# VHH binders against Uncharacterized protein MJ0448, part 15

Target 1, 256 residues: Uncharacterized protein MJ0448, of Methanocaldococcus jannaschii (q57890)
Amino acid sequence: MIKILVDNTAYKKFFAQHGFSALIEINNKRILFDAGQNSITLRENLRLFNEKEGFDYIVLSHGHYDHCDGLKYVIENDLINGKVIAHKDAFLDKYAGNRYIGIDEEIKEYLLKKADLEIIEEPYKIDKDIIVSGYVPREYEYEMEEFQCIKDGKRVKDEVNDDMFLIAKGILITGCSHSGIINVVEYGKKLSEIKGVLGGFHLVGVSDNYLNRIVDYFKSQDFWIMPMHCTGFKALTKLSQLNNFVYGHVGKIIGI
Key: E = the ipSAE of ESMFold2; O = the ipSAE of OpenDDE; V2 = 0.75 times the mean of E and O plus 0.25 times the DockQ between their complexes.

## First folded at step 7 (VHH; framework vhh_7pa5_2)

Design m4 (from k1 with G55K; at its last look DockQ between E and O 0.66; V2 from the best seeds 0.00; counts 0 for: pae E 4.6 > 2, grease 24.7 > 24.2)
Fold by ESMFold2, look of step 7:
Structure m4 (fold): chain B 256 residues (1-256), chain A 120 residues (1-120)
Amino acid sequence: as target 1 above (256 residues)
Amino acid sequence: QVQLVESGGGMVQPGGSLRLSCAASGFTFSDYRMSWVRRAPGKGPEWVSTISWSKGSTSYADSVKGRFTISRDNAKNTLYLQMNSLKPEDTALYYCARDEIYYESGFDYWGQGTQVTVSS
């Protein structure tokens, strides 16, 4: 089962928040993919799902606050039962323009010093049905928002090399697809068959030409898509017209 | 009811200092990023500074770096902006805001604002 815990859109009693989080429960493993941006939203949506147990794995799609800072709740309530999986660049100080958008300093300190942290760059199998991508190769042209980070004391362009996705039984889960959504999906196809793609496609602010190419790409695919979070309203209005579109929101439960 | 109440504005000479406060209520203050935003006469809103839910992760607009310091006291549900070396171009109505989306608004709450006037 996959439960959408945090998204910019919520159904009925659930709380919306800018960010992303999903709970994956397969093969008696509980996996938290991202945690949204704050404790109260994650806590309350978990309570509304009647989810009380801790997590065997936590996967960080990348090191932005709206995906990681809900971990404050998880850490403060001792809900990490196993490994935290991330790319090493998730812990860089990250900026959009002058605005800090990285992981909160206290969360970074905990993850680096106290958590059972598994740093990956290559595909990582949690089991035969669950794989975390690691670094996503950039084989196809894409548009990305300008980000910066601090490396070796210097402010440099952030390629977001820490952008990762997870596949669970053919369902690809992505945080923001800062590698480009076509790169994410095409790399995912090399790792597993794909039945569906859900999460943030990061199409906010992209050119009309690029957006039309994305729409055409997904029109030709035989899997469903559930674009959420950072996909953006304009992109959603176009993608929602595709026959393989699924409406996503906090409260959604995906079987298998 | 979410409420944000700014205070601490006033008139000050160039080179002077002011400390703005924002009292927050109706939500768990320590779970949210907070920002200061200002509106100069005849202009739209300009982002000034942001602080993460803890004290350590801060950022500033270029125009205020090195002069302004954002801070928070989570025990008192209060956000602060320490403004030093004030310039006439810092004259504006300063707002405290609950910051959820770095590139667009979503569930933002804004206070009434507090006026800062830098004039000799």
Scores: ipSAE 0.331, ipTM 0.714, lowest interface PAE 4.6, mean pLDDT 91
Fold by OpenDDE, look of step 7:
Structure m4 (fold): chain B 256 residues (1-256), chain A 120 residues (1-120)
Amino acid sequence: as target 1 above (256 residues)
Amino acid sequence: QVQLVESGGGMVQPGGSLRLSCAASGFTFSDYRMSWVRRAPGKGPEWVSTISWSKGSTSYADSVKGRFTISRDNAKNTLYLQMNSLKPEDTALYYCARDEIYYESGFDYWGQGTQVTVSS
């Protein structure tokens, strides 16, 4: 099953924040996909789910604070039982304008020095049913905010090459989809059968033309979608009109 | 209850230095990003600097980059702002604020502020 741990929208007693995290339990494995932006929301929602055990795998979709900094709780409570999977660029200093939006430095230090860290660029199979994407090819046009990162000591444009997703038994889980949600899904289809897509679609601030393309794209798909996190209200309102739309929020449990 | 209390402000000459402090209480300080914001006379609030919850992944406004340094001591529940090479345009009321502004996020608590005046 998949439990939504962190999202911009919460249901009932659960806590919401700008960010994303999901717990994936399959084949006797516990996988934490992202961790939200701080320890508070992750901690409380785990508690509310009565989740007390550690994680066999931690998968970081990309190196932004609202997906990784919640690892403070995981680290401080020694809940990492296995591997941390991330793209190499997830550890770059990242900026939106002058604002640092990368992973907390202390978290980076821990992951790089103490964690069983698996750096990947190619697809990584955890088992027969679980695969992490690696780099997502950019075959289709997409819109994204301008980000910067420090690479080789220089501030450069950040294409967010560290953007990754995870597929568990046909359910595609994405953090922000900085690669473009169509690129994410189409690449996912090459890796596995896709039964559903959930997570941040990153459609905030996109043009109407692009949004319409996305809507049309998903209208023609035979899997369900659960857009969350950075999808945006405008996009959600349009996507919610599709028959394959499923409302997602913190506290949601998806069977797999 | 959440409380933020700034201190360390004052009047200095151009080129001078000040160190601001912010004492936090009523919440788990180490769980939150912290920021400094300032408001100059006749102007709206201006973001100055942010530090993450731990050792301090830091960011700065262009106007203060290279001159100001944000830091924190989680054991003391205290946020700091070292201000060097102060300029008249740095004159403002400086606020300690919990959290930071990223896209849809914002500050949820502010202190009362400490006045910094830079004049010859």
Scores: ipSAE 0.085, ipTM 0.614, lowest interface PAE 1.8, mean pLDDT 93
ESMFold2 (binder alone), look of step 7: mean pLDDT 83; pTM 0.842

Design m5 (from k1 with I101T Y102W; at its last look DockQ between E and O 0.91; V2 from the best seeds 0.00; counts 0 for: pae E 2.2 > 2)
Fold by OpenDDE, look of step 9:
Structure m5 (fold): chain B 256 residues (1-256), chain A 120 residues (1-120)
Amino acid sequence: as target 1 above (256 residues)
Amino acid sequence: QVQLVESGGGMVQPGGSLRLSCAASGFTFSDYRMSWVRRAPGKGPEWVSTISWSGGSTSYADSVKGRFTISRDNAKNTLYLQMNSLKPEDTALYYCARDETWYESGFDYWGQGTQVTVSS
């Protein structure tokens, strides 16, 4: 079972927020994929789902605040029962222009010093049905935002190499798809059979040509898609016309 | 209800200093990123600074970097902006803003603003 915990769109009494988080429960494992951007949304939505227990795994899709800073709630309430899985670059100071958009320093400190942190670059199998992607190859051209990060004391272009996804029983869960959604899906196909793709497709601000290419790409796929979070209104409008489109929101439950 | 109330503005000479405060209420202050934004006469809003929920991470516009310092006291539900070496071009209405959406450069709440005037 997959429960959408944080997204830009909420259903009924659930809380919406710019960010993403999902709870995956399969094979007697509880996995928190991302955590949104703060405590209130994650906390309230967990409450509304009547979720009270901790997490065996926490997987961070990438090191942006709107995916990680919700860990404040998790940390303060001692809900980490197992491993935190992240890419090494998730802990870099990250910027959009001059605005800091990386993980809160206090959260970074906790994860690095106190958590059972598993740093990965290659695919990481939690079990036979659950795999974390590691670095996503950039085989296909995509349009990328202008991000920066601090590496070795220097401000450099951030290609968001820490962008990762998770596959649970054929369902691909992506946080923001900074690697390009086609790269995400095609790499996913190499790791597992894909039955569905959900999460942020990061199509806000892309060119019309690129968007059309993405639409054509998904039109030819045999799996369902549930674009959320940073996909953007324009992209959602077009993607919603596809037969394999599924509307996603906080409160959505997907059986797996 | 969510409220943000700025204070500390005033008139100062070039090179002077001011400390702005923002009193937050109606929400869990420590759960949110907070920002300062300013609007000069005849100009659009300009982002000034942002601070993470813990205060551990800060960022600044180039125009104020090295001169301004953002901070917060979560126990007091208060955001601060220490402004040093003020310049005439810093003259603006300064707003406290909650929950910056970096991509859209948006805020879900902001105050009424406090006026800062730098003039000889």
Scores: ipSAE 0.805, ipTM 0.909, lowest interface PAE 0.6, mean pLDDT 95
Fold by ESMFold2, look of step 7:
Structure m5 (fold): chain B 256 residues (1-256), chain A 120 residues (1-120)
Amino acid sequence: as target 1 above (256 residues)
Amino acid sequence: QVQLVESGGGMVQPGGSLRLSCAASGFTFSDYRMSWVRRAPGKGPEWVSTISWSGGSTSYADSVKGRFTISRDNAKNTLYLQMNSLKPEDTALYYCARDETWYESGFDYWGQGTQVTVSS
């Protein structure tokens, strides 16, 4: 089962915020994919789902605060039962323009010094039904917001090499798809059969030409899509016209 | 209810210093990123500085970098802005804001502001 814990849109009793998080429970494993941006939203949405148990794995889709800083709750309540999986670039100091958007320093230091941290670049199998992508090859043209990071004391372009997704029994879960949603899906097809794609597609602010190509791409697919978080209203108005569109929100439960 | 109350503004000569404070209530202050935003006469809002929930990650607009320091005291539910080497261009109404997202001026709550006037 997959439960949407954090998203920009929420079902009536749940709390919304800018961010993403999903709980995956398969084969007696509990996996937290991202944690949203703060403790209170993650805590309250977990409470509303009656979820009190810890997590065997935590997977970070990338190192932005709106996906990671909800880990404050997880850490302070001793809810990490096993490994944290991330790409090494998740821990870089990251910026949008001059504004810091990376992981909070206290969380970053805990993950690097105290957690059972598994740094990956290649596909990583948690279970026969569960794979984390690692680095996503950029084989297809895509539009990406301009980000910066600090490497060797210098502010440089951040290509968000830490962008990763997870596949659970054919359901692809993505945080923001900063590697380009077509790159995400096409790489996912190389790793597994795909029955559905959910999460942030990061289509806010993209050109009309690119958006139309994304719509055409998904129109031709035989899996469902549940775009959320950073996908953007304009993109949603077009994607919602597709026969394979599913409306996503906090409170959604996907059976698998 | 969320409440943000700024103080510490005033009149100062160029080169002077001021320390702004923002008292927060009605929410768990230590869970949130916080920002300072300013509005100069006849201008729209300009982001000044942001601080992460723990206080360990800070960032600044180019126009204030090196002169302003953002800080927070989570035990006192207070956000601060130390402003040094003030210039006439820093004259503005300064707001404490709860940060939500980096794009499209993503702040969900604002205070009433405190006026800073730098005149020769």
Scores: ipSAE 0.657, ipTM 0.868, lowest interface PAE 2.1, mean pLDDT 93
ESMFold2 (binder alone), look of step 7: mean pLDDT 83; pTM 0.836
OpenDDE, look of step 7: ipSAE 0.801; ipTM 0.909
ESMFold2, look of step 9: ipSAE 0.623; ipTM 0.859
ESMFold2 (binder alone), look of step 9: mean pLDDT 83; pTM 0.834

## First folded at step 9 (VHH; framework vhh_7pa5_2)

Design n1 (from m5 with S30D K65E; at its last look DockQ between E and O 0.92; V2 from the best seeds 0.00; counts 0 for: pae E 5.7 > 2)
Fold by OpenDDE, look of step 9:
Structure n1 (fold): chain B 256 residues (1-256), chain A 120 residues (1-120)
Amino acid sequence: as target 1 above (256 residues)
Amino acid sequence: QVQLVESGGGMVQPGGSLRLSCAASGFTFDDYRMSWVRRAPGKGPEWVSTISWSGGSTSYADSVEGRFTISRDNAKNTLYLQMNSLKPEDTALYYCARDETWYESGFDYWGQGTQVTVSS
């Protein structure tokens, strides 16, 4: 099953924040996909789900604080039982304008020096039903925000090459889809049959033209979608009109 | 309840220095990113600086880079802003703010502010 641990929307007593995290339990494996923005949200939501055990795998979708800094809780409570999977660029200093939006330095240090860290660029199979994408090819045009990162001591444009997703038994889980949601899904189709797509679609601030393209794209798909996190209100409003739309929030449980 | 209380403001001459403090209570301080924001008379709020929960990662607006230093003491639940080489343009009400949403430039809590006046 998949439990939504962190999202911009929550129901009942669950905590919401800007960020994303999901717990995947399958084939006797516990996988934490991202960790949200901070400890309190992740901790409280895990508690509310009565989740007490550690994680066999931690997968970081990309190196932004609202997806990784919640690892503070995981680290401080020794809940990492196995591998941490990330792209190399997840550890770059990242900026939106002049604002640092990368992973907290202390978390980076721990992951790089103490964790069993698996750096990937190609697809990584955890088992026959679980695969981490690696780098997502950009075959389709998409709109992106102006991010920057530090590479080789220089501030350069960040294309967020560290953007990754996970597929568990045909369910595609994406953190932010900085690669463009169409690129994410189409690459996912090459890796596995896709039955559903959930997570951040990163459609905030996009042009109406692009949004319409995305809506048309998903209208023609035969899988369900659960846009969350950074999808944005405007995009959610349009996507919610589709027959394959499923409303997602913290506390949601998806069977797999 | 969440509380943020700024202090350390005052009047200084150009080229002078001030150190602002923000006392946080009502929440786990080291779980949150913290920021300083300022508002000058007749102007909208301006982001000044942000620090990650551990204090290991910091960022600054261009207007204050190299002059201001953000820091925190998590054991004391306190945020700091060291302001050096102050300019008249730095005159503003300075706010301590919690839990920045970067793409919306939003904060969930901030204090009442402390006044900084730079004048000859």
Scores: ipSAE 0.909, ipTM 0.950, lowest interface PAE 0.5, mean pLDDT 95
Fold by ESMFold2, look of step 9:
Formats: sequence, structure tokens, C-alpha cells
Structure n1 (fold): chain B 256 residues (1-256), chain A 120 residues (1-120)
Amino acid sequence: as target 1 above (256 residues)
Amino acid sequence: QVQLVESGGGMVQPGGSLRLSCAASGFTFDDYRMSWVRRAPGKGPEWVSTISWSGGSTSYADSVEGRFTISRDNAKNTLYLQMNSLKPEDTALYYCARDETWYESGFDYWGQGTQVTVSS
């Protein structure tokens, strides 16, 4: 079962916020995929789902604050029962223009010094039904917002090599798809059968040509899509016309 | 219920210093990123600085880096901006803002602003 805990859109009693988080509960494992932007939103949406227990795994899709800083709640309430899985670049200082958009320094320090942190680059199997992608190869052309980071004391372009997704029983879960959503899905197909794709497709501000290509790509696929978070309204209006579109929001529960 | 109240503005000579404060209430202050934004007469808003919830991560616009320092005291629910080496072009109404995203519609609550005037 997959529950959407944080998204820019919320249904009924739930709270919306810029960010993403999903709870996956399968095979007696509780996995938190991203944690949203802050403690109070994650806490309250968990409470509204009656989710009280800690997590056996935490997976960070990439090192931006709107996916990670909700970990303040998880850390302060001792809810990490096992491993935190991330790519090493998730912990770089990250910027959009001059504005810091990386993980809060106190969260970063805790994860690096106290957590059972599993740094991955290659696909990582949590069990037979659950795989975390690791680095996503960039084999297809894509459009990406310009980001920067600090590597070895130098300010460089951030390719967001830490962008990762998780597949649970054929459902692909992505935070923002900074690798390009086609790259995410095509790599996911090499790792598992795909029955559905949910999360942020990062189509805010992309060219019409690229957006049309994304629409055509998903029109031809035999799986459902639930674009959320950073996908953007313009992209959603076009994707919602596809027969395989599912509307996503905080409060959604996906059977698995 | 969310309130952000700026203070500490005033008139100062070029090269001088001011310290702005922002008192926050009506929300859990230490769960949120905070920013300073300024608006000069006849201009649109200009992002000045952002600080993470813990205070451990800060960033600044090019125009103020090295001269301004953002800080917060989560025990006092207060955001600060220390402004040194002030220039006439720093003249603006300075707002305390609750940060949401880095792109348009990126601040969900604003204070009333405090005026900073730098003139001979």
C-alpha cells in the first residue's frame, strides 16, 4: 500500500505543501520515500492517516529541502528504525541561482554522523518487490532547470546525479525526476515490470516541444501515471487528457 | 493568525549599519525557512537572503553578500538581518517573509515591512 503524505495538492482534511513524500508499506516493511519540506506538515498528515510507527527504510530521492527537511520530525521523534538510503551527492550544498535549496545543515549532519546511512550508486534491492534505482543514466534528451552545487570547494553545475526513484511491486515512485522523466521510466523498465508511475515529473517551465514529446511518450504506455508536485499545471492539463492519467494528491491511497 | 512584524529600520549615512528584527507568531517558527525581501521605490520585490529552519544554511543575493548577515533565534521566534556598509541603493522597504519555494509565488506570508533609508 502506498499513501501520499506530502504534495502541492491535498484532498479534504489533509495539508498541502510544496514538497513530496510517500509511505510504502509492503511485506511488513515501512518505507518513507522523501519527507516533504517541514516537520509540521509531515506530522499532521501522518496523524490524519493514523500512521504512528517508525520506518524500516527512508529513501531520499535527491538532496533538496522540499524532499528532505520533513526529516526533522522523523529524527526528533526517533522514528528511524533502520537504514537511510541516498546517493552521495544528496548531501552537497545545492543552489537555485544564489538561493540555497539543499538539505538543512542540521538534518544533513544527523544523517551523515548518526544515521545508518546507505550510500548507493547502483540499483539497491530492499527485497524481492522493492528496488531503489541509484543513479539514473541520462540516455534521452531532457530539459532541466539550472542548478548549482559545491564540489571540492568549487561552485559547479549540479546535474543532480543524486536523483533516484523507487519501484515497489511495479509502481515507480519518483521525487522530481531531475534526470528527465523518460530517463527515469526507461531505466525503471530495465529494473522491473512497470504498472504505474507516480510523483514529480518536473515539467514546470519546459518548452512546448519537450512537453509534447512527454505527452506522446506516456500516451503510448501500458501503465497509469499520477504526476504530482513539480509537474506543473500546464503539463497536468495536457497529461490529464490521456486515458492512463490518475489524479494524485495528499490523501491518495494506492493499492499494491 | 500568522504574524510577521519587522522593526529596526531607519535613516542612516552611507557606510553605516542597521540591524533589522522580525518577530514571528501564530506558527511553529522553527519549522520554516525564512527570507528577507526588499522593495525599492518603483521597483519589484528583490530577494535578499534566506535561512534554513535550523539557521545552519544561509544564502544571499549578489548585491548584499559580504555586507549582510541573516540569522535567527528560534527560542525567541525572531529573524534578524545585520546590514553593514550600507549604500544608497540599499534604500528600500524590507520585508520578513516565510519561504515556500524558490520560484514565483515563493513566499506565503509577509510582514508589513520596515523602511531603510540610506542617504547623505
Scores: ipSAE 0.705, ipTM 0.883, lowest interface PAE 1.8, mean pLDDT 94
ESMFold2 (binder alone), look of step 9: mean pLDDT 82; pTM 0.820
ESMFold2, look of step 10: ipSAE 0.227; ipTM 0.683
ESMFold2 (binder alone), look of step 10: mean pLDDT 82; pTM 0.824
OpenDDE, look of step 10: ipSAE 0.908; ipTM 0.950

Design n2 (from m5 with T50D; at its last look DockQ between E and O 0.84; V2 from the best seeds 0.00; counts 0 for: pae E 2.9 > 2)
Fold by ESMFold2, look of step 9:
Structure n2 (fold): chain B 256 residues (1-256), chain A 120 residues (1-120)
Amino acid sequence: as target 1 above (256 residues)
Amino acid sequence: QVQLVESGGGMVQPGGSLRLSCAASGFTFSDYRMSWVRRAPGKGPEWVSDISWSGGSTSYADSVKGRFTISRDNAKNTLYLQMNSLKPEDTALYYCARDETWYESGFDYWGQGTQVTVSS
């Protein structure tokens, strides 16, 4: 079962926020995929789902604050029962223009010094039905915002090599797809059968040409899509016309 | 209700200093990223600086880097901007804003502003 805990859109009693988080419960394992932007939204949505238990795994899709800083709640309430899985670049100081967009320093310090942190680059199997992608190969052309990070004391281009997704029983879960949504899906197909794709497709601000290519790509696929978070309103208006589109929001529950 | 009240503005000579404060209420201040934004006469809003919820990460516009320092005191629900080496182009109405995204339009609440005037 997959529960959408944080998204820019919420249904009925739930709280919306710019960010992403999903709870995956499968094979008696509780996995938190991203944590959203802040403690209060994650806490309240978990409460509304009546979710009180800690997590066996926490997976960070990438090191941006709108995916990680909800971990303040998780850490303060001792809800980490096992491993935190991330790519090493998730912990770089990250920027959009002059603005810092990386993980909050107190959270980063905790994860690096106290957590049972599993740094991965290759596919990582949590369970027979659950795979975390690791680094996503960039085999297809894509458009990405200009990001920067600090490496060896120098400000350099950030290709967001820490962008990762998770597959649970054929459902692909992505945070923002900063590696390009086609790259995410095509690599996911190499790792597992794909029955559905949910999360942020990062199509806000992309060219019309690229957006049309994405729409055409998904039109030909035999799995459903649930684009959320950073996908953007313009992209959603086009993707929502596809026969395989599913409306996503906080409060959504996906059975698997 | 969410309230943000700026103070500490005034008139100073070029090269002078001012310290702005922003008192926050009606929300859990320590859960939010906060920003300073300014609006010069006849201009649109310009992002100045932001600070993460813990205060551990700060960012500055190129025009103020090295001269301004953002800080916060979560126990007092207060945001600060220390402005040194002030220039005439720093003249503006300065707003405290609750930050939601790194995009310019990502502020969901603004204060009334405090005027900073730098003139010889």
Scores: ipSAE 0.513, ipTM 0.807, lowest interface PAE 2.9, mean pLDDT 93
Fold by OpenDDE, look of step 9:
Structure n2 (fold): chain B 256 residues (1-256), chain A 120 residues (1-120)
Amino acid sequence: as target 1 above (256 residues)
Amino acid sequence: QVQLVESGGGMVQPGGSLRLSCAASGFTFSDYRMSWVRRAPGKGPEWVSDISWSGGSTSYADSVKGRFTISRDNAKNTLYLQMNSLKPEDTALYYCARDETWYESGFDYWGQGTQVTVSS
């Protein structure tokens, strides 16, 4: 099953914040996909789900703080039982304008020095039913925000090459889809049959033309979608009109 | 209840220095990213600086880079802003703010503010 642990929208007593995290439990494996923005949200929501055990795998979709800094809770409570999977660029200093939006330095330090860290660029199979994407090819045109990162001591454009997703038994889980949601899904189709797509679609601030393209794209798909996190209200409004739309929030449980 | 109380403001001459403090209570301070925001007379709020939960990552507005330093003491539940080489244009009410949402420029809590006036 998949439990939504962190999202911008919460159900009933669950905690909401800007960020994303999901717990995947299949084949006797516990996988934490992202960790949200901070400890309190992740901690409280895990508590509310009565989740007390550690994680066999931690997968970071990308190196933004609203997806990673919640690892403070995981680290402080020794809940990492296995590997942390991330892209190499997840550890770059990242910026939106003058705002640092990368992973907290202490989190980076721990992951790089103490964790069993698996750096990937190619697809990584955890088992026959679980695969982490690695780098997502940019075959289709998409709109992106202006991000920057520090590479080789220089501030350069950040194309967010560290953007990754996970597929568990045909369910595609994405953090922000900085690669463009169409690129994410189409690449996912090459890795596995897709029955559903959930997570952040990152459609905030996009042009109406692009949004319409995305809506048309999903209208023609035979899988369900659960846009969350950074999808945005306007995009959610349009996507919610589709027959394959499923409303997502913290506290949601998806069977797989 | 969540409380943020700023202090350390005052009147200084150009080139002077001030150190602002923000006392946090009612929540686990070390779990949150914190920011300083200021509002000058007749202007909208302006983000000044932020710091990650551990204090290991900081950022600054261009207008204050090299002059201001943000820091925190999680053991004391306190946020700081060291302001050096102050300019008249730094005159503003300075707020401590919690849980900044970077892409929406939002905060869930902020204090009442402390006044900083830079004048000759």
Scores: ipSAE 0.892, ipTM 0.941, lowest interface PAE 0.5, mean pLDDT 95
ESMFold2 (binder alone), look of step 9: mean pLDDT 83; pTM 0.833

